VHH binders against Tubulin glycylase 3B (TTLL3B). Designs and how they scored, part 4

Target 1, 358 residues: Tubulin glycylase 3B (TTLL3B), of Drosophila melanogaster (Fruit fly) (q9vm92r272to629)
Amino acid sequence: LEERMAFIEDYQQTQARSLLLYVREHQPAELISENGTIFSTTLDFALGKVKKMVRHAEHYSLDDARIKPPTPAEIVENQTFMVQSTDVLKSNAKFKVSEKVMAEYARLAGLYLDQIESLRPDYRWDGSRNLWILKPGYQSRGIGIVIRSSLDDILQWTSNNQNKKYIVQKYIERPLLIYRTKFDIRQYMLLTITDTKVSIWTYRDCYLRFSSQEFTMDDLRESIHLTNNSVQKRYKNKTNRDSRLPKNNMWSLDQFKNYLRIMGAPDGSWSKTYNGFKQNLVAVVMASLDETELLQNAFELYGCDFMLDEHYNPILIEINSTPDLSPSTEITARICPMVLKDCIRVVVDLPKNPTAAT
Short names: E, the ipSAE of ESMFold2; O, the ipSAE of OpenDDE; V2, 0.75 times the mean of E and O plus 0.25 times the DockQ between their complexes.

## First folded at step 1 (VHH)

Design b01 (framework vhh_7sr4_2; at its last look DockQ between E and O 0.71; V2 from the best seeds 0.00; counts 0 for: pae E 15.2 > 2)
Fold by OpenDDE, look of step 2:
Structure b01 (fold): chain B 358 residues (1-358), chain A 124 residues (1-124)
Amino acid sequence: as target 1 above (358 residues)
Amino acid sequence: EVKLVESGGGLVQPGGSLRLSCAASGFTFSSYAMGWYRQTPGKQRDLVADITSGGSTKYGDSVKGRFTISRDNTKNTVYLQMNSLKPEDTAVYYCAARPGYSSWYLTSSEYDYWGQGTQVTVSS
């Protein structure tokens, strides 16, 4: 119940941000009409909600434990807002305000979004469609993954599948694309536990996985929005897809670096990205350690999936235990054996010889 | 072969004006949105202006009211009129092309083709 409430709150907050983002990204004249059906109160509500988020982020821990049930009045207000904002975002409903007033709202939207995004950088990846991805907790390889936008649909889905622990995550609507195609980065992480020491090892090499289709938010099919090889191998690449993309839907790190150069990425962009991997993974591992009993003298290899934003910041989207190490492509045929070899070096050789190569 | 060739860059005094041109070839120009980006050494490329195939324009905040993007489909050329130039406008300016019509969120990754860039220097 608490989790449900937290989700609903998150969904509503996201809706507010989405509306403001929509307002910020459109010309005021495009948003208004003399016959508009949406009133300024909707914008006021959105601004207020985001302002509250800013205050909360500045002064309080965003811990779900602090979420209080909404009052009846708040429920009604939220419902009204959700209906009106949905009309704007999905049906292109117009605001009944002057252009000058709309321009001011756009300004304020920008201001508040900048504030919250400074505190929560992950919000920058949100779009205006308020989409969420639902993943089965025990299933791997993209099976049973669905993307939904409607709160009611999401709640119904989770209710109907009670036997399956679903993870609900905000779908990244504005990922970095390469030639209009979605991609993620598979990064390997080795976790070792020796006596009282937990060590995190990040592999220096990684690879990119591409969707077989051009990215579009107008079609939410898995062939477009999922990048894992287990899913994409089932689909044929579109003929109109950019020819610079690999046929096997994978790039090596070197190929990616080359792309960065071509695109004029700042020097050190990859280093930034890689450091971001480490930071994110350390954070996740540390968070998990508090909740899990550590097995002594244990190791585990993980496949970590990252997306990137426009600034090449990594976004952790999934951690997979017992990742697929099959040589499905020339890229994985190369990197997977190397990863395994190096894992053995770390787990077996290093304890025997601390100066052993890893 | 797709080519984007920028021209019109140079040295100008603060308050001055420049007009950049980008000649495009190797693709159906009229079907593409065109954009101008600028970059300084060590920094990310920033959107200066974008114009869709339909003529809808978008500008970076820092250049609104000063810069104007336009296109001539008969000449396969996109233009950037830069007025009231400031030292902060000093950068390499890149022409870029992207498929489709969009007024939504734009990033550099949405552009498939890029020019080599032209240097604009605003200095007294």
Scores: ipSAE 0.009, ipTM 0.239, lowest interface PAE 12.3, mean pLDDT 88
Fold by ESMFold2-Fast, scan of step 1:
Structure b01 (fold): chain B 358 residues (1-358), chain A 124 residues (1-124)
Amino acid sequence: as target 1 above (358 residues)
Amino acid sequence: EVKLVESGGGLVQPGGSLRLSCAASGFTFSSYAMGWYRQTPGKQRDLVADITSGGSTKYGDSVKGRFTISRDNTKNTVYLQMNSLKPEDTAVYYCAARPGYSSWYLTSSEYDYWGQGTQVTVSS
């Protein structure tokens, strides 16, 4: 119940931001019609919703963080907003306002979005489609993952698949693309556990995985949106895909660094990205640490998947506790055996305390 | 106590060469990965080169073919040989040490050690 209410609130907040993003990104004349069926009250609602989000983000209050059940009046207002905004975003419904009034709403949308994005940088990854990715809690490697935009479909899917304990996450609609194609970066992480310490290790090397076809939001098929090699190896690359992309859908780190150099990326972009990997992984491990596991003398290997934003900031999308180590390409045939061999060296050969004094 | 002491920096003309040294003490040097990083004002530190305890090397793209990292475990010293220096190589160069074996790097900041840095200026 609590989880359901929290998700519904998050979905509705994302819808408000989606509408404002849509308004900001279109010319006022394109948004209006004399026969328009959407009124300014829909925009007022979205602005009010985002203003409330700004207040909550500015104030770390226990009451503001808590999900409160909506009143009957609020339920009606939210339902009306959802219907009206969905007509705009999915059916291209037009506003019945003047161009001057629409231009003012576009200005306010930009202002309010800038405010919330300064407080919630992760919101810059969102587009106007309110898309969610549903992942089974008991399966990894892209298996069973679906993308949904409808609140009812999401709730129905999770209810019908209770045995898989689906997790629901906002889909990243604005990732960095390479030659108009979606990619992610596989970064290995090793945890070593002793009686007193958990040590987090990152592997020196990584690789990129590309979708088999150009990125488009008009088609939600897994061949476009799921970059996992277990998914992508099942699909043929489209002939209109940029020929500079590899037929095996992977790049080495060196190939990526060469791309950054050719494209004139700012000096230090890769160092920024890699430091971001480390910061994100340390934060997640520390937040998710099971005290019971600190007593184990063991190691755990993880495959961590990142996307990048336009500023080369990493976006952690998945940590896989059962990473695919199969030699699916020349890159994985080289890297995966070395990862495994090097894990044994760390666990067996490396002293637990590298200092000379105890 | 743990110490990393850089030396060998200075002023050099474009096309010249410098060799940086980093003398390490207070830890088991042979069990650590060693690296050279550089930083210009207002920018993040960039990896120049690193060398694992096993001797495997990695270089930043801008320095490949020009710089060579090496280590001497008997002297507890890591070196950076810089050839064909360019004005763009002007930076403060930092020596760093972290527990690392065979391409795994410890991400815990508790075990990272940094030197004070040495200035390299490439100008005509």
Scores: ipSAE 0.298, ipTM 0.600, lowest interface PAE 1.7, mean pLDDT 81
Fold by ESMFold2, look of step 2:
Structure b01 (fold): chain B 358 residues (1-358), chain A 124 residues (1-124)
Amino acid sequence: as target 1 above (358 residues)
Amino acid sequence: EVKLVESGGGLVQPGGSLRLSCAASGFTFSSYAMGWYRQTPGKQRDLVADITSGGSTKYGDSVKGRFTISRDNTKNTVYLQMNSLKPEDTAVYYCAARPGYSSWYLTSSEYDYWGQGTQVTVSS
């Protein structure tokens, strides 16, 4: 119940940010019409919502994480906003205001977005489309994943599929692309538990998985947006796909490092990215351990999926407790057996390695 | 073989002007979008300007109003007019080419071809 209410609030906040991003991205004259159907109150609401988010983020340590139920008046205002903002974002509806008024709203939109993005850096990954990815809670392997933009559609989907325990995450609308194509990075992590010590092992090698088509937000097909190998192996690469991309849709780490060199990435860019992988995974494991009793003398191997932003910072997408280790390409044929062999060495030898000291 | 050759870089006093040129060969210039990027040591390449095959332009926020990108399809050349130069504009400037379709997020990875770069230094 509280989960559903929290998602609805997240969606509405994201819609407000999406509208402001849309306004910032366009010239004021493009957004208005004498015959426009959208009132300035829609903009006032979006600005107010983002201002509230700024106040919350500035006082995060003092606020309750739970959401409060809206009043009847707030419900009506939210519904009106959602209808009008959707018409702007999806139907190109125009504002009925003067160009001067619209220009002032565009200035305020930029100001408020800069404020919230300084407090929540991950918001810089969002776009104006308010897209969400819906994943089954277990046994995913890319199966059953859909991307949706409509709040009603998302709520209906999860209601119709309650037995699958869907997870709803904000879709990353601004990922780093390689040759105009979406990719992710599969990183393996081994967690070992002995006595009171938990050891986190990250593999130094990894691989990249590409989609079969060039990236576009105008088409939400899985062949474009779901880089998981189990999904992509069902598709043939489109003829307009960049020829420098691999036919089997995988790069080794060495191929990615070569790409970074060609693109003029600063020296040490991979080291920065890899350290970011480790930091993300340590944080997630520590948060989970503090809340869960674990069995002594246990181990688990995880497949961790990352994307990158334009500064090569990692974005943790998913941690899979049952990663696919079957060789599907010459790259996985090399890496997957090595991962299994190293897991056995770590578990059998049970060495106590130093934990990260920073 | 695709070739992009930058010229026009150099040392300039603050407040001065400089015009960069990029001569292109080895592809159908009129069907490509052209861009200028700049890079300081230790940082990623940053967008300076982009011009589509149809002439629509986009600029990085820090150069908007001071720099102007243009193209001459008869000479297969893209230009960057840089006015009111600041010390912060000091960088290696790269010419780049991408397929001519529109893109709403421009990143350096969308460009297929790059020049060798020309140094621009703004100091007194």
Scores: ipSAE 0.000, ipTM 0.361, lowest interface PAE 15.2, mean pLDDT 79
ESMFold2 (binder alone), look of step 2: mean pLDDT 84; pTM 0.852

Design b02 (framework vhh_7sr4_2)
Fold by ESMFold2-Fast, scan of step 1:
Structure b02 (fold): chain B 358 residues (1-358), chain A 123 residues (1-123)
Amino acid sequence: as target 1 above (358 residues)
Amino acid sequence: EVKLVESGGGLVQPGGSLRLSCAASGSIFSINAMGWYRQTPGKQRDLVADIYSGGSTKYGDSVKGRFTISRDNTKNTVYLQMNSLKPEDTAVYYCAAKTYGLGWTRPSQYDYWGQGTQVTVSS
């Protein structure tokens, strides 16, 4: 319940930021019409909401239980804002204000967005669509994942899936693209637990998975947005997709390193990315240890999925406890058996000397 | 869970230098990024510098070229070397640590903040 309330608040805050992003990213003349149906009060509401978010972020609390129930007046204001902002974002509704007034709102939108993004860097991954990705926890390989933009649809979906462990996550609308195409990176992790220590092993090799068609936010089909091989292998690669991308929709780490060299990425970019994988995984594991059901002197293999931002910083999107180890391509046929072989070596060392697993 | 202790603040003349330190303790393995933010009374906090997992750095436009952020992983400490200080750099400087987690709503970071350390640039 508290999680639902927190989500609804995040959704509404994201809608306000989405409207301001949209305003910032368009010319004032493109946003207005003499027959416009949207008024300045909608922009005032969004600016006020983001200003409150900035004030809240400055009052840091790791146990932020400060979601107050909205007053009846606030409920009406939120409902009006949701309807009007959705008309702008999804139906291209126009503002009935002068170009000068709209230009001032665009300036203020940029100012307030810069302020909140400096305090919440993860907000830089958001676009103006307010999209969320819904993942059934018992599903593997990307099956059953959906993308939704409507609050009612999301809440209905979670109600229909109450008997399942599920994840609702903000969709990353501004990922790094390769040749205009979305990808993720599969990184394997072995977790070992002994009486004296926890050890986290990241396999030194990884692979990239591409969607079968060029990235666009105008079409939310899984063939564009879900990079899992079990999803993508069902689709033929589109003719407008860059020919440098592989027909099997995977790159080896060596191919990615070659791409970084060709694109003029700074020396050490891959080392920076890989160290980021390790740090992100350590952080998530240590945060989750108290809730793990793993037995002492045990091990577990995870498949971890990352996206990258424009600076090659990793964004952890999923950890799979039942990773797909099938030989779906030449790359997985090579990597998966070696990951299993390395896991066996670590497991054999644990009974002899638990400290050898470090 | 994570505790951050800042040190190195103080009074310095324009054109001078200061080095701020932030030592992390507690669940340090949950930290995937650290940085510095600053705030003047009555104004909002601004990013000074971040250092991410893997060593990438980001600087605020007003300090780029004058300030350098670095990290000592063995001491779990992040440093901010401030050179060519200006009166406009006068602020309370806050150390921040971020942990990456998968939330019910976002692939969001959990934020920890230090107590703040005063930096005053005046004659």
Scores: ipSAE 0.015, ipTM 0.412, lowest interface PAE 6.5, mean pLDDT 79

Design b03 (framework vhh_4orz_3)
Fold by ESMFold2-Fast, scan of step 1:
Structure b03 (fold): chain B 358 residues (1-358), chain A 123 residues (1-123)
Amino acid sequence: as target 1 above (358 residues)
Amino acid sequence: EVQLVESGGGLVQAGGSLRLFCAASGFTFSRYAMAWLRQAPGKRREWVALITSGGSTDYADSVKDRFTISRDNAKNTVSLQMNSLKPEDTAIYFCARGPYYDFWSGYSSLDYWGQGTQVTVSS
């Protein structure tokens, strides 16, 4: 119940930010009509929600992040806001305000969004569509990944699939694209476990995997939006796809570094990205490990999937415990055998009966 | 016996350049990654640059675009070209042998170190 309430609040906060992002990204004249059906109260509500988020993030809110049940009046206000804002975002409904009034709302939207994004940098990955990705949890079998925008659809999906323990995450609407095409980066991680120590090794080579089709938010098909190899290998590359992208849908790290140079990325962008991979993986592994369930003198190889934002910050998408090691391209034919060989070398280098350092 | 001997350090003015060399002996040099680390007078040792057996390079953010690591497998040497030197680059620079695999868990993967060579950058 508490988790449900927290998600509903997160969804509603995201809807308010989505509306303000939409307003910020459009000219005032494009948002209004003399026959508009949406009123200024909808914008007032969204600004109020984001203003409260800013106050909370600045830690001068007296509420200290506690979720309280809404009053009957607040329930009605939330319902009205959801209906009206959805009409704007999904049906292109227009505001019944003057252009001058709309311009002022756009200015305030920009101000409040800048404030919250400075305090919550991850919010810069969000677009105006309030999309969520639903992934089957650990021990789920055969269930696919789905993208949903409707609160009711998300709640119904998770309720109908309660036994699968679905993970609900915001969809990353603003990933870095290469030649207008979505990609992810396969990064290998080796976890080794002794009787006294858990160690994490990141492989120093990696590769990029491209979608078979140009990125667009107008079409949510998996061939555009799900870059994992098990999805993309089912699709042929589209004719309208940029010809500079490889036919085998993979780039080596060296090819990516060359692309960064050609595109004028800041010096050290790759070093920033790789250090971010390491930080993300260490944080996730340390948070996920249960000492009582660790096997002594064991090792596990993981395939980790990342996307990047426009500032080359990594966004962890997935950690796979049974990574694809097939030599399916010239790149995987080179990397995968070396990864396997290096796993054995690392494991052999560990002492069987380690002495204490202290 | 594994030995690493650094050379090429010295005194240089800010904006100048130096090239450091590390002569390696006692192991099959071409199979190992090699690294450069440094220690400033009042600070802990920090990693600066790494080159794999295959020639791939990696750099600390503080030296990116200014330093270049390279290796000569025929001469069993690794070198560090340091350009646009700053007073903050003043440190003892150490050569270290890295792993013979491409996984990295941090400094524990470095097993042999040289004695170091002093680099002093005047303002």
Scores: ipSAE 0.016, ipTM 0.351, lowest interface PAE 6.7, mean pLDDT 80

Design b04 (framework vhh_4orz_3)
Fold by ESMFold2-Fast, scan of step 1:
Structure b04 (fold): chain B 358 residues (1-358), chain A 123 residues (1-123)
Amino acid sequence: as target 1 above (358 residues)
Amino acid sequence: EVQLVESGGGLVQAGGSLRLFCAASGRTFSSYAMAWLRQAPGKRREWVALISSGGSTDYADSVKDRFTISRDNAKNTVSLQMNSLKPEDTAIYFCAAGRSLYYGSGTWPYDYWGQGTQVTVSS
């Protein structure tokens, strides 16, 4: 299937970038051995793959939009690359090249990664693990979500769970952490559709939700990686977690702003983040709207979940059409009623359909 | 509603094999994902293997190709076949059950836990 082919291509491209990231992030002497089993052809393949990605990103065309079946030679080359690169990334296999040659590959890796990342800023969120998150399309609140690193495991998982219509997304391996702990930000959005226009309203306040344990990529369990309250409420906070984090695993916006001030974040970091929330949500909503929806008076409240990168750029994780508005903490007890009150005020001002039947 | 009891642990020499069993009581066993986790002395609990309610399996890299998890819904049992055992496999092994789990590694997404069974691998 077309979707399967597109995913396989994306996975292989991500593996090439993962290898180059690994090479860029290590000293050349650490990557080589006289008894190394990995040859320079593996690096040549990765560089070639990223070069093709740069060309595609710079000069998108209708021909390039089509996924083409690989030739038998290309299948063999991809298979060899996957085996060799996986040995490097997961088993610490060493390259059999000189330190000087490896230093040149590290330089080229940096150049090509800089090029693709300038064209695809979202690639800066990737690490060298090639991890993917699989989400069921019809389940919410973290239920049924899995994290996988193996192409075969991902394909087998989606095949075995076809009825759930899983969404496969690259896992964000380099999120901003607070006191070494993963968090997300719940941002409410109200969408109103009138006979004259579509309007998107972002609530003026938000809150952070923390994982119960310190972040690590060595353990993929949900208590570390899924910050959703319905998942996290099942766990106790670990004793080795930073004591400055709240026992109820939530921060108000004011607490986050205070953290930014104490950590010396640039002035305007929150304004940048909030404007990014608005831009991301407008783009997603506008891309998903059908023309026929604009003829009806409608409104919908969404709970939007964001992570941040190291530069305070928002990363949209999920839009929940049935947001939990229950008062689970002092913060939600304050915010959720205000969100509902603001929705009522906006909806009361919604223009009447001028063609409404009596 | 589910109670878990492990058995099959013991002392074995490096290179040997052991089979662990987890007996579950309760009428809803077939709806649960089942997992094995282990804890070595002085170390944190780590995930070893998982089998979903539908039979899909997953393994930690350290035990892949050496351990095999299986389930028998008719007998309400989960088994862990451990081959090519190493001294570093020495740990207390726990059986765990969970509903609506995301799969993969983990220690706390499980609703029910057994008491554990000791596995000791001599050099």
Scores: ipSAE 0.000, ipTM 0.099, lowest interface PAE 20.5, mean pLDDT 76

Design b05 (framework vhh_8fcz_2)
Fold by ESMFold2-Fast, scan of step 1:
Structure b05 (fold): chain B 358 residues (1-358), chain A 125 residues (1-125)
Amino acid sequence: as target 1 above (358 residues)
Amino acid sequence: QVQLVESGGGLVQPGGSLRLSCAASGFTFSSYAMNWVRQPPGKGLEWVSGISGSGGSTTYADSVEGRFTIIRDNDKKMVYLQMTSLKTEDTAVYYCAKGSRYFDWLSTPGAFDIEGQGTQVTVSS
C-alpha cells in the first residue's frame, strides 16, 4: 500500500512536470485556440505542484519524508488535473487563453523546471509523455518488459501480474542518440569475495548496442526502445536507418571515442562518463551488500547497462547477474573471453588473509 | 610475492599539501592499474583514485576531484598521490592497491586487511 501511494504521487508529480515541459517546448501560438477547452487553472495547478517539489528538494526537513494519504478535496483536484493535462498531452487539446498569457506561463514553466532540474538532475531525462517501463522482478533479458503511460493501466497491470513482482521505473525519454538511433553501453562489473571482504571492480573495456530502427516516441515497439542484444538480434535493421551504424548493432569503445572526436564532444567526455559508471556502481553495490549471501573466495560477474544524457552523464538502466557471454559479434567474441580470463587473474592475485591489517 | 610500501604521510594543517608514494614489487608493474584507497578512523575503506598501467587514464572520487592528482613512474615502479587543499575529512590511513590488467579496483567496504601498512595522513590545526 505504501508502495502504491508512493508511485501514485510520483506519477502525478511527473504529470505536472510533463505538462510544463510540453508548454516550454512549444510556441505559445501552437498551444492556444479560441475554442480551447483547457483553462489557466490547469497550468496554475502544475506550477503549484512543481513549486512544492522545489521547496521540498531545497529543505529536506520542511516536508514529511513519509507520504500522507490525500484528503478527499485533494483527490478531486488531482483527478481533475490528470484529466485536463492528459487531454493536452495526448489529444492536443488547446488552452483558452491569450497568446500573451500563454507566453507568461511558458516563461514561468521554464523558470520552475530549471529550478527543480538543478536540484534533481535525473529529471532532465524526462519528456512530456509520462512513460513508465515495467520489468519482471527477475532478470529476464527483455522478456515480459512493457511500456505504459496510463496510471490506471500501470496499476491494473501490476495487480494482474502480482506473481511476477513487477518493478516500475520512469522510461528515459531523452537519451543521447547516435545518428537518430537509441543505444546502451554494456559495462562489466566484478565482485570478488576474499576472507569475508567484498571488492568491487569495473572492466576497462565496454561496448555499445544499437536499436535496429531510428528512435521515435510515436511508436513504442521493443525494436526501437529496447537496446538489449537478446532483443535486437531478433530484428532486421530498417532500410532508412543511418548507414554509418553497424550492421551487427554494436560499437567498440574505440569506435565510440572516435565518434566523440568527430562530432566535437567536449574534451574529457568519455572520462566523465566512465567515472560516472564507477560512482553509480559503487553506490548500488554498497546499498545492497547487507542482502547478499557471501561465499569464501568467490566472484560474481555482472553486466551493467547504461544510457547517456546529452551531457554524457550515465543513466543506469539494469544490472544483470547472468550476463550473456556468447560470441554474438566480433566485438563480444573479443571482449567476453578477456573478461573471463581477467576475472581469474583478479581472484588469484588477491591476498589470502594478510597477517598485518594496519 | 606482491609487496606495496606506502610513505609520505604526516600531520598537515587544513589547506596544506602532501605527496604520498607507493613502492611496488613482485609483479609486472606496468601491466596493472594502481589505486589509492583510504580508511578514516573507525570507518571502512574508501576508493580515492586510480591510474591505468600506461598512465594514460586517471579517475577520482568526487570528494577529491580537482584536489588530488595520481601519477606513476613505471621505470621506478612507483605510484604517487599529490594532495592539495587538504580538509579535515581527508584524515585517514592511505593505502595503494594493485588493480588487474583490465579491471579497475573501486572499493572494498569495511576491509581492514589490505596490502601494505599504509601511511597516516592527519589534517588538523
Scores: ipSAE 0.195, ipTM 0.559, lowest interface PAE 2.3, mean pLDDT 79

Design b06 (framework vhh_8fcz_2)
Fold by ESMFold2-Fast, scan of step 1:
Formats: structure tokens, C-alpha cells, sequence
Structure b06 (fold): chain B 358 residues (1-358), chain A 125 residues (1-125)
């Protein structure tokens, strides 16, 4: 229930940022009309909400961010804001203000967004759609994953599916695209528990998986937005997709490194990305470990899925404890047996051997 | 209401030592893995160290292994980070964090709650 309150607050904060992103990305004249139905109070509310987020994200004030039940007046203000901002974002409603006033709001929107994004770099992955991805808490292999934009729909969905213990995550609306197509990166991780400590090993090789069609936010179909192979293998590649992308929808790491070179990525971008994989995986796995769940001299292989931002920083989207090791392409036919060989070497050989490739 | 309050930061010279403290309230502290994460100026969050719910297992980032020690006191609901041989690269705001997974709640790629204001560590002459 406190989790529900925290989610509602997060959703409303994201709506405020979404409105400001929309205002920043449009010319002032495009946002206004003499017959406009949206007043400046909607923008004042969004700016105030983001300003409060900036204050709380600064190192000296984060303890003030504790969730409290809203007052009746705050409930009404939030409801009014949600209705008005949704009319702007989804129905192209116009503001009834002068162009000069709208230009000033656009300037302030840019300023406040720059401030919060500098404190919360993950916010740069957001667009103006306020989309959320809902995943069942059990390992589902892509089954039951849905994308929702409405707060009421999300709350209704989770209430109707309580037995599945859905996890709600902000959908990454601005991932790095390759030739206008969505991808993820499958990275294998081995977790071992020895007599000394917990160790996390990342396999040096990985592969990319592409969507079967060009990325668009105008269509939320799984064939566009869910890149895992269990979803994508059901679909044929669209004719409008860039011909440089592989027909089997996978790239090797070498092919990705070649892409980085061609696109002029800074030297060391892949090393930075791979080190980021290791840091993200250590942080998330350590946060979720329980000594009673993992016995001494135990091991577990995970398939970890990442997307990248425009600076090649990794975004962890999923950890699968039952990864598919089937040879579905020439790439997986090479990588999967090698991952298994390396796991055996780490587990059967001395677990303390740091030169074992995983 | 979950609350984490960090303290113990300050200005130290390279090679110096500091002990950071984190006071937890509003949850069953002994049921959670606890972490320290840091944010250097102009950079994203970086995981530093983790400790299991009983204190029986600890892990460290390569950059701090052998220099930092994470400790917890479940009776006092405290987690500590003992920092030695500090380097200028250790300059950051330090946050203590627990896992943020709940039914319907995962909002960060780091998988952790950053609940406190943090504590500033500056390593400089």
C-alpha cells in the first residue's frame, strides 16, 4: 500500500516532467490558441512539482521526500493537473496564453528539466508519453508483459492480477536506436558462493537482438517494443526496416563494435559500456541477495538484458534466472556452449581463479 | 515510512580515513541487503559496497576493495562504511540504500532505494 502511494507519486512526477518535455520540444506558437482550453496554472503546477523534485534530489534535502498522504486540496489539484496535462499530451489541447508568456514557460521548462536530469541521469531516457511497462513477477519469457499510459489502467491491471505480483517499471521511451530500430543486449552473468564471499562473473562476449520493425511510439505492439527472442521469433521483418540490419535479428559483439567505429563513437565506448554492465549487475544482484536463498558452494547462471542511452551507458531492463541457451542463430550456436564451458571451469576449477573467462 | 539518514562525511586529505553511518527506520532492517552507493561530481550513481541481511557476506567494488569495510548492527538498525586510504577519486555524495523491489514497484536501473539526503565526502588538500 505504501508501494502504491509511492507509485502514484512517481507517476504524477513523471506526468509533470512529460508536460515540460512537450513544451520544451515545441515552438511556442504551436502550443497556443485564442480558443485554448488550458490555462497557465497547469504549467505552474508542473514547474512547481519539478522544482520540488530538484530540491529533494539535492544531497542536503532527500529526507524531506518521504511519502505522506495528500491533503484533500492536493488531491483536487493533482486530479485537475492530470486531466489538463493529459488533454495537452494526448489530445493536442492548446494553451490560452500569449506567445511571449508561452516562450517564458518553455525557457523555465528547459531550465528545470536540465537541473533534474543532471541530478537524475536516468530521467533522460523518458519522453512525454508517461508510459509504463508491467511485467509479471514470475519468470514469464515475455508472456503477460503490457505497456500502459493511464494511471487508472495501471492500478486496475495490478489489482486484477495480484496473484501474478506485477512489477511496474517506467518504459524507456528514448533508447539508443540502431538504424531506427530498437535492440537489447544479452549479457550472461554467473553468480557463485564460496567459503570466502559472493562472486559475480560476467561473460566477455554478448549479442544484440533487434526488433522485427522500425521503432515508433505511435504503435505499442510487442513486435516493435519487446526485443526478447521469444516474442520476436513470432514475427517477420517488415519491408520498411533498414536493410543493414540482419535477417536473423542478431548482431555479434564484433558487429556492434564495428557499428560504433562507423558512427564515430568515442574510443573506449564499449569498455565503458561493459564496465557499466558489471557495475549495474553487482549493484542490483547484491541488493536482491539473501543468505538463506543461496547455499555455500552454489552457483546460478543469469541472462541479463540491457539497452543503451545515447552516451552508451547501459540500462538494465531484465534479469532472467532461466536463460534460453538454445542455438537459435549462428551467434547463439557459438556463444551459448562457450558460456556453459566457462561456467563449468569456474565451478569445477578453483572458484578463486580470477583468470577464468565468464 | 521507510527512512535512511546518512552522516559522517566531511573534508579529509588523501590517505585519510572517515566512517560513514546510516540510520534506518520504518522497515524490518534485518530482512534487507544494504548497500552504499556514491555520486561523484558530474557523474551518475556508482555502487560501492553491499552487506547481507545478517552481515555474513560482504561485497565491494574493485576500486575500493581492501580500503573500505562495510559493517551493520541490526540491533541499532545501522549500517556503516569504514573508509581508509582515501583518494581524490573517492570524492562524492555517499548514500546508503536498500533494495526497492516490491509488488508493482521498480523505478531505477540501480535496483535500490536512495532514501536519504546523502553525506558529502571531499578528499582534497
Amino acid sequence: as target 1 above (358 residues)
Amino acid sequence: QVQLVESGGGLVQPGGSLRLSCAASGFTFSNYWMNWVRQPPGKGLEWVSGISWSGGSTTYADSVEGRFTIIRDNDKKMVYLQMTSLKTEDTAVYYCARHSYGSGLYTSPYGMDVEGQGTQVTVSS
Scores: ipSAE 0.000, ipTM 0.109, lowest interface PAE 21.9, mean pLDDT 76

